# Designs tried in a protein design chat: miniprotein binders against Putative pumilio homolog 16 (APUM16). Part 3

Target 1, 332 residues: Putative pumilio homolog 16 (APUM16), of Arabidopsis thaliana (Mouse-ear cress) (q9fie9)
Amino acid sequence: MANNNSFSMSTMFNTIQEILNEEPLTVPSPPSRGGYSLFHIRKAEMDIQRIFNFMTGSEDLKDDISVLDTGTLMWMASLMTSDCDYFMVITTNKNGSKTLQKLMGMSDDMDVFFFEAIMRLFIHVMTDKYASYVTIQGMRVFQQDKRELMYDQILRYACFLAGDQYGCIALNEIITDLDDPYYRDQLLDIVANNALLLSNDAYGNFVVQHVLKLRDSRCTRNIADKLCGYCVELSFKKYGSYIVERLLEAGDVPMATVVLDLLACKTEMLIRLARSEYGNFVVCKALELTNEILTADLFYGLVNRLMPYRHLLHRSPRSKIATILDSMSVPN

## First folded at step 13 (miniprotein; from r27 with L36M)

Design r32
Fold by ESMFold2, fold request of step 14:
Structure r32 (fold): chain B 332 residues (1-332), chain A 85 residues (1-85)
Amino acid sequence: as target 1 above (332 residues)
Amino acid sequence: SPEEILKRAQELIDKARELMEEARKLLEQGDTEKAMELLREAYDLLYEAWELAYELGDPELIWEAFELMMEVMQLLDEAEKLRKE
């Protein structure tokens, strides 16, 4: 391979990070006469370095950002969004992200720069721990026409974002904040329609769990419908078992869906589930949650299937199921 | 109120950390079944705290709870490996 690396966005990011880690330099005094020059190139590079230092510096020293004049703020917004690499280096830095969020919403004219940069880099921004909060802030403070375009992008990439380590957290923030019924219902429908795929994903399962906690009856019913017939197989799995538990907790209809799935399998399979590493927790929670007057049929359905095997369940000291069955004051 | 929600989330996280520490000791002792029970309880507490953090809109708390939930998943993987010898 050649000694020189191929030019790439990664290489440019490394170069900018090296500049940010150097001691601050004084901003040069460029000539007053216009035109493209080496002095002009040097001034722009020094100006970017000073902006990087300001944006990414200590949060304690930035409490006065609201006192900066509009001209200075517009200049900063224009320059830091003038290049994709500049924007990404600033927004992927924890302090840079927080500082940019403080600038957003201060001026509709300035927000155009931020909006255009976010939309150009949407996926890169949304899959970063810190930069994604810049997008979330824009959805809170931008003008309605910009926010609607951002909602459209969220809807388009929802499943991709849900499967990303950072994207799933950002998506859940958006789901929590979105109060426009038109966009909220569409986003929730996308999650519900893909519930089985997401429930089996290392990060997507956290989106399904979050949505179930929102207590949106229509969305919860849609999720329960999509997972109907799959609850036993999900319950054997680490992430799937949590989805089934969240579904049990989501309301009477989802709970009934889960319990009926459990009761529909052969007794051999139900006992295997009750003794399994993750399924035992699901069966235990199902017993605990159905032990109510209104759900007595479901509760006793489970008890009647499990009780003949109480002695086998007692051989497993790690399980609470046998203890629950004993508390029923069953005959010898 | 936001202050009550924050206090509750912090209490849940603190309790979950205690359960996770106890689970780690149990894994060292080879008691994987008891460790898994504590880890499942810790996850439930963290899940509640995580959802409270979303209600607060507190990114640091959201990430703290999420990272602990992922750590619970790693400990569950460790418990599975120990069960299989």
Scores: ipSAE 0.763, ipTM 0.913, lowest interface PAE 1.0, mean pLDDT 84
Fold by OpenDDE base, fold request of step 14:
Structure r32 (fold): chain B 332 residues (1-332), chain A 85 residues (1-85)
Amino acid sequence: as target 1 above (332 residues)
Amino acid sequence: SPEEILKRAQELIDKARELMEEARKLLEQGDTEKAMELLREAYDLLYEAWELAYELGDPELIWEAFELMMEVMQLLDEAEKLRKE
C-alpha cells in the first residue's frame, strides 16, 4: 500500500492566507511629526523637476531669471544645494553650470548656499568640465571671506588639480584671473616647486606651459632653476619636449639654462637627442632662437658641438638641423 | 580688439585641423616622419590659439583648443607605434 502523501498545494495557500490575516501589524501611529502629506512630497518632487528643467534649459533663460522674485530665488538656491547628488547633476550640466554662474553674486544670502555646496563637493566640482566654472565664478563674485576659504582649498589641492584632465584647465583659469598678488604668488610658487613632477605629467605639463607664458619673471626663474640639469632628459619625452621649448621662449635666463644643459651633456647623448623623435625639434628650436647677436655664444656652442656629426643628421633629407649647420659651413 | 583676437584664434584652429587631417592621411600611407612634422606644427598653432583663448576668457575656445591639443598627442602616439613596427 504505497502511501501517496500527496502534499496538497491547497494547504500551503490556506496557511499563507491565515498568516496574512492574523497579525494586525499595529504599525505604531507614526509620531505626529507634521506629516508632509503625500501631496507635499509630490509637490516637492514636481518642484525639484521644475527647477532641474529651468536650470538645464536653453540660454534664453536670462529673461526668466529677471522675472523671479527674491523669495523664489532663495527657495530655489536652498533646494538645489540641499542634496549633493542633485547639486552635482545640475552643476555638471553645461546649461546648469551657466545658470548657476548667473545666480551667483545676486545676493549674499543666496551665495551662502552656493558656497557651502561648492566647499562640500570641492574636488568633484573642480575636476568636472562644467562645474569648475561655478567655482571660478565664485572666486570672482563672492565676498572676500568666502574667496579666501576657496583659495585655501585651491592651494591645498593645487598639485592634484594640475594632474587632472579638467582640473588643470580650471587651475590655469584661476591663475590667469587672480587679481590678488598674495594668492597668485602662492599658486605660482607651488607650480615652480613642483615643476619637474608637473612637466612629466600628462596634464600637469599644461599648467607649467601656461605659467611660463604668463611671463612672471620670478616664477619663470624658479621653474628654470628647478628644471636645471633635467632639460636633456625632458627633451626626449613627448610632453617634456614642449616644456623645454617653452623655456627656450620664456626669456634669456631660461633659454641659457636649456642651452647650458645641452652643452653639458656627453656628445653621444647630444647627437642621440638631435636624432630622437622629439629631441630633434628641441635642438632645432634652440638653434633657431639662439641665432641672434645677443646669444651668439650659445648658438656657436651648439653649432661647434653638432658640426662634426652633421653627416649623421643628413640621413633625414629634411632635417632642419642639418640645413642650419650647412648654412654655417663656409663653402670650401 | 576682442573680435580680432577671436578671429585670429579661430584661423589658427582651422589651420591646425587641416594639418591634422593631412597628418592622418600620411600616417595611413606610412609616412610617419612627415606626419610628425605636421602634427608638431598643428600643436604650435593650437597652443597659440589656446593662450589667446585665456586672454579672451572664452571657456568654449579654451576647451576646443585643449581637446585638439590632446588629439594631436594621441596622433603622435600612433606615429611612434608605426615607427617601431
Scores: ipSAE 0.831, ipTM 0.943, lowest interface PAE 0.7, mean pLDDT 88

## First folded at step 14 (miniprotein; from r32 with E33D E37S)

Design r38
Fold by OpenDDE base, look of step 14:
Formats: C-alpha cells, structure tokens, sequence
Structure r38 (fold): chain B 332 residues (1-332), chain A 85 residues (1-85)
C-alpha cells in the first residue's frame, strides 16, 4: 500500500501561517498576463506569496522539501524563475538562497529553470552575499554543459567580480571549489594577468591574497612576474603591503622577487619605506623570512643597506627593524 | 580534524576581536602607532582564520573573518586620519 501522501497545499499553508510574524517582505506582483480573470490573478498572487513564504521561511521548513512531489517542485521552480524580480527577492534572502541550493540538483528538468534564471541575472546574483551561493551550488550540481556555460560567464566577468565586495568572496569560493583544472587554470591566469590592478583594489586584493595561498606554482610565479618592479610601491599602500607580505610567504621565488625589488630601489626610498606606516611591516617581514642560511645573501643585502640608517629607524619605537639590526651589530 | 580547524579558527577570531577592541581604546587615547600595530596583528590572525574557513568550506566563517578584516581596514583608515591631524 503506497501511501501517496499527496502534499496538500493546505498543509504548506498551515505551516506558513506560523511563520507570518516576520515583516511582510514586498513580493513583486506577478507579471500581468492579460486575459486572466480576477480569480486567476488572485490565485496566482496567492501561490506566489505561498512560495515566497516557503522559500524564505525558517529552517524547520527544510524537512518539508523532502515531502513535496516532483510535479509540485517543478511548478514551484517554474513559478520562482518566471519573473526576474521575484527570483531576485528569493535568491537575495538568506533562507531563500539556502532553500534554492537544496532544490538544485534534484532534477535535471528542474535545474533548467534555475540555470536559466541565474544566467539571465548572472552579475546580480554573483554580486549579492546570499545569491552568489546559488551560483556556487549550481557549479557543483548542474550538468556539465550548464557548468561550462557558467564558467564562461565567470571568466568573462572575473575582474569585475574580483572588484566587488561580495563578488570577490564568491570568486574565491569558486576558485577553491573548482574540480576542473582547465577552468581553474584560466581563472588563475586572469587573476595573475591582472595582479597589479587587483592588488591596488579594495576587494581585488583579497582575491590575489587567496590565490597566493593556494600555492599554485605557475600562478604564483606569474603573479610575482607581474608585480616585479612594483613591490616597493605596493608596500607603501594599505592593501598592497599585505600582497607583498603574501608574496614573501608564497615561496623562495616570490620572496626573492620582493627582496630584489627592495634592493634595487634607491637607499632613500628604502629608508622611507622602512619608516612608513605600512612599509615598515613589509621590511620587517622580509628581514624575518630571509634570516636563514639559504637566503643569507638577501638578508645581508637588506641589513647592509639599512644599518647605516638604524638611528632613523629607532625613532619609530615599534619597528622591529631596529631590533633586528641591533642584534647584528657586533658590540664595539 | 574539521573540529580542530574550526576551534583554531574561532580562537584566532576571538584573539583578533580582543586586539581590535584594544586598538579602538588606543585610538581614543591618541596612541595611533600602537593601535596600528595591534590592527596589523589582528588582520594577520583574521587572514589565517579566513584561510582555515576556506579549507573547511564554511561560508559563515568565511564571511565572519572577511567582515572583521574589512572592519580592521576601517579602523586603519581612522588611524590614518588621526595621524594627519
């Protein structure tokens, strides 16, 4: 006896009525399809409001998704994706995004609706804190052909997303979660090719920092090559100083690139950097990381240039640079 | 283990919050140089926590660490303003 528990819309409505104590989010009115009677319009409006409340409701409704029949889920997916403004209201909601992520990958036929909506609203979805995770989930669970088309959009807008306050995090999560080496390598190449631009950006710098931590040898080298000759300039800047520190930490080749830039600049510029607000941390980090046998030439190169000016560095009482230099001075 | 990584990330965040609060007090006292040093240390702790959050695949922890790093950047901007006055 197959208990066809026909999911009654009435049961969904009763569970929704308990959640109604939160402020009524303005659900966009359904597109006025011309010839529908007032009754059909009201029913459609009621259905839209019910779906919204279900999608944006508390976590207790999560168990109810498993009870929904495939036909009801397909109808809901179709309705949610029928209007761009309505879809955006659901996807930008914290609970709505989470519920959508659960619905994705249940059926290829249902995923068509979600994929098409994401692709129509790609930038809007990817530049929102909660909606971006709908795309990230799609990249995990959609069919390969859909994922490829989404990758093409990510590649196309990668620099734009990297410069956005929410897009930068979404991009980092995609880079981290990418199982396809071909698309991952292309995305890393875009970051590396634009490393100087991104390193000077308030949000793009987080993408460069994250990519350097992934320790991709090709990408790390390409970033070091692109930032070569700019490490001193970057080290004066708030965001740029962290990029240079991450380069120092990224391996021997990036570290050497940074130190060689510091050694190539005029002595006056190096002393200015070592005394600067952010550059003092970079110079200190460079000294700390090069104080090893294998990098002794780099360390002594820095020490020898800074040592004559140690008295100027002591006036910045919190600079560890002076302490390092004093430890190297043989007491006369 | 994932639980050990989560614990470590939370310890880093908690310590960063303490340093940020001390830095705020130092800014109010006009000790901009010490405040900036603590903010720099707080940022480094948050960056470590942020990378651990990516390793875990925990979106809430990623956002918490990121939002705190952005708050450190704002406090650094305040420190820079006070230094020019």
Amino acid sequence: as target 1 above (332 residues)
Amino acid sequence: SPEEILKRAQELIDKARELMEEARKLLEQGDTDKAMSLLREAYDLLYEAWELAYELGDPELIWEAFELMMEVMQLLDEAEKLRKE
Scores: ipSAE 0.845, ipTM 0.944, lowest interface PAE 0.6, mean pLDDT 87
Fold by ESMFold2, look of step 15:
Structure r38 (fold): chain B 332 residues (1-332), chain A 85 residues (1-85)
Amino acid sequence: as target 1 above (332 residues)
Amino acid sequence: SPEEILKRAQELIDKARELMEEARKLLEQGDTDKAMSLLREAYDLLYEAWELAYELGDPELIWEAFELMMEVMQLLDEAEKLRKE
């Protein structure tokens, strides 16, 4: 074959030679099974160290992945997925994650190794900043049967993932990228049905906020329905106040739901909310967004309730509501 | 348009960083009410940038905006604590 195109024998042999003959690093090895001496390293441990160095090394040196023969790639996939620690050390590394994503989708047989490792370690993978993108890539490139099993796991653990610092971001990526409306809609339904719990969570609130930004009418309506009756309670809280603001911004129906919920509480409670640390921002946004011809009933509903008490709002250092009432509320 | 979205998201993040720096100075001066107002504004800018980053499919931008929103939350906690002292 010895031509200068993608089948160059020199390039192929050099790439294979580099992988097979790389020296073990003196840097501490990735986690091992134990029971081996540092002076008497098994061949398998030396091979995995070389694979680790290749997978986690500079991206510029990996331009040749596509020219590696199938046997070498299959051997690498088998060995790096042969132990949970090997797989996790590689995939939780930024470069290791990126390199694995490049290998995924090249071969259905090779993908079996990656799929089985991901499924075995699903929660650990999904709660890591870099490894979770390996799962996301699998959702894009694996055969449909494998993708459906992954969807099932996402649905099963959705609320747990939403409560995790890294899991909430990965879950949002899956919601955005999922190309099967049946599974996407089920996931959105899980978020909506648990909206109150998630809205009160330090990380789950970001999932609710993201879903509301998608402007899926059915999901937004379901969230508004589930939070109806709770908007005042949520508005007193740091995380909950942002959810209520997102509902106010999500369309006419969810905005009306929030405002009617605010108007349903006793005037004393509404004034306490308007003077509160986080609720003042919600009440202010409700006034700003309802100040239109088509929502005048909602706007004046709020104004008429708040106006008699504007002297209490002027004395609140955190509230701009009194200024709004003075400038927006003068009826002629 | 992807270039326009990226530029918009970066401008929002830059402005939010400025507001956060101003808020930190106000917290040092004891003006917690003004600091909280700036922090809420910064969060709104970051939320917009964060959602633009999802639209782009840009993981690094998603994480930059998210980590800044988490910093805003921490600063809000600090402001609450200072006010209650």
Scores: ipSAE 0.735, ipTM 0.901, lowest interface PAE 1.1, mean pLDDT 83

## First folded at step 15 (miniprotein; from r38 with M70L)

Design r45
Fold by ESMFold2, look of step 16:
Order: structure tokens, then sequence, then C-alpha cells
Structure r45 (fold): chain B 332 residues (1-332), chain A 85 residues (1-85)
């Protein structure tokens, strides 16, 4: 006859360890003389390694998480958020980020640990490819009071995040998901008020482009107003030319703002722009989009300035402009 | 509709990859002006796919499109360098 042994937390962690890594854990040899406190330090190091292996494993952890009791999950949340390095090592790992996202929203009490770690490390989290999605998930599943505090931090650091290669993507995700008009309008206003700076930035331009695609008429007008007087300068530049194209596509008012800027410069500058490696695309788009009866003044304003010089525009990439000009019998 | 959006985004990415490969061949041939035109077209397709990926909430697709847009920017830099050379 046999009797049962109680399940232990150590047994569960050994099982998880086997799932999450390819080799048994190795630890330094214990001192030949060691006290209970040294043993506890060594055990805590082994427990962190087990949690790390569990969180960063490549397997789907959905079933494994559902088997763990609340006390074990709370212990894991507490331990992995107890040290900034532990949290960052887990969340900057692709699988660690995904696994943490699955744990978030399961318990409001457990979420406090995640929230506090995110807020303590906000900039580091938001400027990482994988960890930033932990913040995004928190904004989806945390209680409203936590989400509001997170939005306050987003507003505070919006321009810094927009200029970061990972932060700009995370910021765009937040802009897309943001339902609360109070925070959404404030965030859009920050982007619009800084549009010139962001449009000249290697990553900030992607935030401006994303916001213009949202077709928020107030925000789009604010961006157009802020960039008024700078459209020619921007159109000479690799990133700036895309911003100007996005404005041309964003509606009648931003289109008119861009075209009037183009027409405000001397003909010599407009021809230089039309012949330039990036500006030619802007001029071509402007012609294409204004070629309507309602925008005829803008269209013919451009045509009248360009037509005498169309012989300078036949080489690619400028040939698209020349094709448009050549298709006209009497430009009027 | 999400399945339609995903299919559209993938079609745009596939076309952009074709244009980028054609542009690479043109750069090898020294035709930097034509290469830049194709690269601008590829970017426009990728920008559309990228925005569709945000609408889907698909991080893998967002990053695929974004990384390709960054590759287009690198190819544009290469084209500028070749023109200066």
Amino acid sequence: as target 1 above (332 residues)
Amino acid sequence: SPEEILKRAQELIDKARELMEEARKLLEQGDTDKAMSLLREAYDLLYEAWELAYELGDPELIWEAFELMLEVMQLLDEAEKLRKE
C-alpha cells in the first residue's frame, strides 16, 4: 500500500524549469561553511533563474499559467518585479514580454506589481521593442485609475518617445488604441504642436505620418498650420518630403496650405524643388491631387509656373511631372 | 473584414518587396533615378500596409512593414551615395 505526498512549490518550480530550459540549472558551489542566510540567498538566485526560464520559454504558456494557483502567481509577480534588472531581463525578451502580457489582467492585486515596475522603469520599458508592449497591454487591461496615470506619463514623455526607434511604434499603438477623448486630444495636440521638430526627426516623422492617417480634422489642421511656411524646406528632405505628401493627401485645407507654400516661393526655387531628388515627388503629387475643378486655381498656379520649364523635367524621376504637363493641350 | 485587411496588407507588402528587388537591380546598373522612383512607390505601399497593421493590432505585421520601410530608407541612402560617386 502507498500513501500520497503533498505537492510542494519546489516540485512545481522544478517541473517548470525543465519545460523552460534545455539544461539543468547550474549554480556556484556553496561555501564549505555556509549559514542559513547564505542558503536562502543561493535559493533566491535559483528561484529567479527558474522564473526567468519559465517566463522566457518558447512554448505557449497558456495551459501552464492556468494550472498555477493564485499564491504561486502572486509570488512570481512579486519576485520578478522586486528588482529592476529582473523585470527588464524578462520584459525585453520576446517570449518574456508575451508571457507577462498573459499574466496581466488576471488579478488586480497582481497587476499592482506590474504597474509599479512599469512606472518605475517607464522610459526603459517604452524604448524597448518588446517591453513597450507590456505597457500597451497594461493600458488595455489595468483598472482605470492605473491607466490614467500611465497616460499622464505618455503625455509627459510623448516627444521623447516619438524620437525613439522603438518608442515611436509604441506611441503609435497607444494613439491608435486610445478611446478617452481627454487623453487622445491632448496627445494629438502635443504631436501637432511639435510637428516641425518631429517631421525632421528620423523616427518622429513616423508619428506625424501615423497621426495624419487618422484623419482627425482638428489635429490635421493644427499640423498644417504648424508646418505652414516650411513645406518647401521639408520637401527637399528624405523624411520631410513624405510629411508634405501626407499633408497633401489629408484633406482640402492641408492640401491648399501645402500648394500655397509651394506657390509662394520664386519660380526658380519651385523648379529647383521639382528637379530635386525628393521634391519632384511632392510636386507631382500636388499636381495629381489639385487636378480637379474645385482646385483649378491651385492646379493652374502650379502648371503656369512649371510649363515653361517642362523640358528640364523629362528625365526620371521628374518625368511624371512632364507627363502630366505634356498631357495638356491648352493649359489656360 | 479583418481577414480582408490582412490580405490587403500582405498584398501590399509582397508588391513592395518586388519593387525593392527591382530597385536593387537598377542600383547595380547605375540607374539611380529609376531606382529611387521604385523605392518611393514601395514606401507608399508599405506605409499603407503599416497603417493597416495598426488597424489590425498585429505587432508582427507592424514591425515587418516598419522594418521594410527602414530598408527602403537605407536603399535611398545607397542611391544618394551612388549618385554622388
Scores: ipSAE 0.750, ipTM 0.906, lowest interface PAE 0.9, mean pLDDT 83
Fold by OpenDDE base, look of step 16:
Structure r45 (fold): chain B 332 residues (1-332), chain A 85 residues (1-85)
Amino acid sequence: as target 1 above (332 residues)
Amino acid sequence: SPEEILKRAQELIDKARELMEEARKLLEQGDTDKAMSLLREAYDLLYEAWELAYELGDPELIWEAFELMLEVMQLLDEAEKLRKE
């Protein structure tokens, strides 16, 4: 009589609920340096705490994962993803995140558990320093259908992620790693369409800066078009000033857009900008980058407007603007 | 090479850290204009390092550069406060 102990997933869920109901998950004090070699732990003896210790243990765990049987790994994946709080504790841990990333892509069946957990906790995972890399790894190694669903979530929450301290970096990494032109272009279009909002945000500005560095001609042009008429206002601001500098560096069309905005503003405003805390750097950068034969009209446009007021620009002892202007004044 | 890019990124970060430390001393001395100029230069170096880190695909370097860029922004906020007083 072969007792087919079909370990029903339902029986595991019920046993886990019983265990989770008893003792509050006291975040264990970081285990003392005793290398708990999981090698000797029978599958039946693995508990939530042992899994946590394994997942959050030192990086030398590469060798340890290779020794675990597929059934044990599947059970661990199921257990880790059965509770959202427990999954978050593991995935927000530096080592836990790294270990999860190693487990991902080992089996399509295992990836179902990780995918479902990520999707349930998508914002929480993507707005954490370490957990976001679990999503990024999923975008690399999961099946196409799962990646597409994750892309849809990234697109849906792109502006929210861009405004988050950790989400902005995760978004930039996703933008950089995206091999699918369709999703990449949509994400770039979202950034471009929201460029003014993001450029004024403490974290969103880094997304705009990064996207401008990718040198996507369409996206760069779209950003320049969205920021057209706002470059002077942005240049007064701490974050905005860097966006405007990145536009100046992004190519001739973005550069022209910025300079034309500077030239379109009232002379009083331009002089105020050139004397301002951040705007002086922007105006200086615009002069430096336009001081070429191909952009001579832009350069002389700026010089001609600033030159009558050079005496006001000398009051900032480090303003390179005055030095540039003085170098152009041939002593007649 | 990746090793050369990494070396370049680290050199940029190290130089940025030096400028940030000089800027802190200047802020303590009340030389906000000089401090802000150094902080702006430090940020530009960090931005270059940050973009090199993306080219390498090195998350640790991305975060190091980014966290330092945020620190520069905080020091700029301090400089702005001191200029208003």
Scores: ipSAE 0.858, ipTM 0.951, lowest interface PAE 0.6, mean pLDDT 87

## First folded at step 16 (miniprotein)

Design r53
Fold by ESMFold2, look of step 17:
Structure r53 (fold): chain B 332 residues (1-332), chain A 83 residues (1-83)
Amino acid sequence: as target 1 above (332 residues)
Amino acid sequence: SPEEILKRAQELIDKARELMEEARKLLEQGDTDKAMSLLREAYDLLYEAWELAYELGDPELIWEAFELMLEVMQLLDEAEKLR
């Protein structure tokens, strides 16, 4: 069986059986044997199992989706989305997610089923490795009114998603694909306004790094502004030091923001930073990037503060800083 | 080309895995400073691979590099506790 989903077929099957056995009718049925009741229950169980097997099967077997008639496709969409467990079992399966993505966008009427299921389960879908790509596909192919409602939900939960192991990658995928300036600018503003908190978060730092990689000048300036005054503190930390390095690389204004923060602290603190296991890389990159004619004031600001203490910087992880400083001991 | 980018990303990931395995051995031996140095190098390789994975638009590669970067961060935490 080509099914590697952590949500086992046995668990789903048992859950369906329990629901059917433990959920009585809202209205008592008439006293009668009712010749078709058990058949209808058994038929639904068989139908969802057939759909599950089809959806989660090998991708090679799906090339002929286009030959299925509209009625069959609508039946599949309706049944797959009729129960939250059905939808989640399919979409959290790697092949199930890929197959569902192929069905999306084929029919606006089918897309209503998928949209409603996604919105009902939004947080569960967006915090799953595979199901999140179903939402991402919806934002690519759904009608504009549905897409706008989905973007509203992304904006609402952006910080929560950024702090989630799976949500942060899904959010980055959305940021990468987003071409609507209204929603893109709002999402980037949320990331920038929360940059200090996200930069020191185990998952949020990856969102900040990704956003800085986009080279959106307004967003980069906003992030630099929010991190101004905090770059030394961040540079002592494993997550934060990488954010500061990305900021140094992001352009002249963010580079200057970082270097001015470094120069603003007392010399003792700057030396502690340069000797630290993460901060030494920030100081080294700052020296390398400012070692140009147009930034000579920043470069020599750092050199003049570090030079008297270069003997404390020759230990193995900090020797690159010392090498730069030693090269400056002899006038050119 | 996409093939060259994929090959480069795979090479970076392979090297990072080697460094991570070496770092795990050093942690067992109590050499935490050297382990942290190797883990920092592994993270840099993985970050480059992660950037290449976004350039390719390859979800599997994005997740592979990302999950390895998370493992590096956990190993860095372990190393700091052992110091």
Scores: ipSAE 0.702, ipTM 0.886, lowest interface PAE 1.0, mean pLDDT 83
Fold by OpenDDE base, look of step 17:
Structure r53 (fold): chain B 332 residues (1-332), chain A 83 residues (1-83)
Amino acid sequence: as target 1 above (332 residues)
Amino acid sequence: SPEEILKRAQELIDKARELMEEARKLLEQGDTDKAMSLLREAYDLLYEAWELAYELGDPELIWEAFELMLEVMQLLDEAEKLR
């Protein structure tokens, strides 16, 4: 019967607040022989609290890092990374994360401690708003061998991170900051291969949108290919409609893919889309972007399909679609 | 310049916040269609700001724009429930 004491982070926060609010317990006289262990524990606890206060203190204390000797910094790094819960408390703190980022890259010996802690807590660090930047900084300043191992973890968990509220931003920053084409291309391939799943996800859609903005021609084409035949369905959805708009903006090939999907659907479906809450913006954007000489065939394809039903589109007084269609009707 | 990018991003965010506030008032009035149109415009402005934030490499600006985009999505969910 293994008692899985799931130490909830909430319990530790409450315990730290309770310790901060407890009046200094009158230390009873240390019994003679056991005093060294309690003194070492208290010194360690006091040192832990001092380190926490230093790491999480105001930005003005950051100038004090320059005054610390290398031995003290190494000791602090060792202590901060010796306990996973303690490391998480520091790295999830806004100031703690910023201070850790400053300590990283100061020495390879110190970076070993930070690297090992990040790797042990990889998902926990990458799915936190502030802690994820410790990983991002590590990817910039650590030695190549450590960066490669971190990339392997990012690749392994890329879809999971893309679906997380904080992980999606961290993943986008990593994709943007990646100087290594090999790892960048693998991340882009993972996003493209999972484009339909991510485009329907509350957070994954931001990763697809960001990647489409990078204007990587291979990745953009691969996303368009994966979303081919799904653009109409996506355009009805809140998140999906933005993905389809970003595809329309991503270049001629992805724009053509979207418009061809719109043209391939039944007329009743296209009119339903053009009248829908989100699909009306997509159809409007498609008309606006195709109203060029090079895409005139796509534009007229849409216009010809919609024009017979313009009277149904006028019922929304704000339908830009109706305005576009009316501008094409030559006054008799 | 980085200062010009930051200024532009902040102008976009400020305008998006104004549109979001107008959209909230419209939702209270029951003008769901107009509210959704403004929320869509606000999102597009925030997306542009979010993109500029990545170009600048400013984490605080990235998160501000992202959190506001999430708020727009929540307001759109409210608008959908009122239809």
Scores: ipSAE 0.857, ipTM 0.952, lowest interface PAE 0.6, mean pLDDT 87

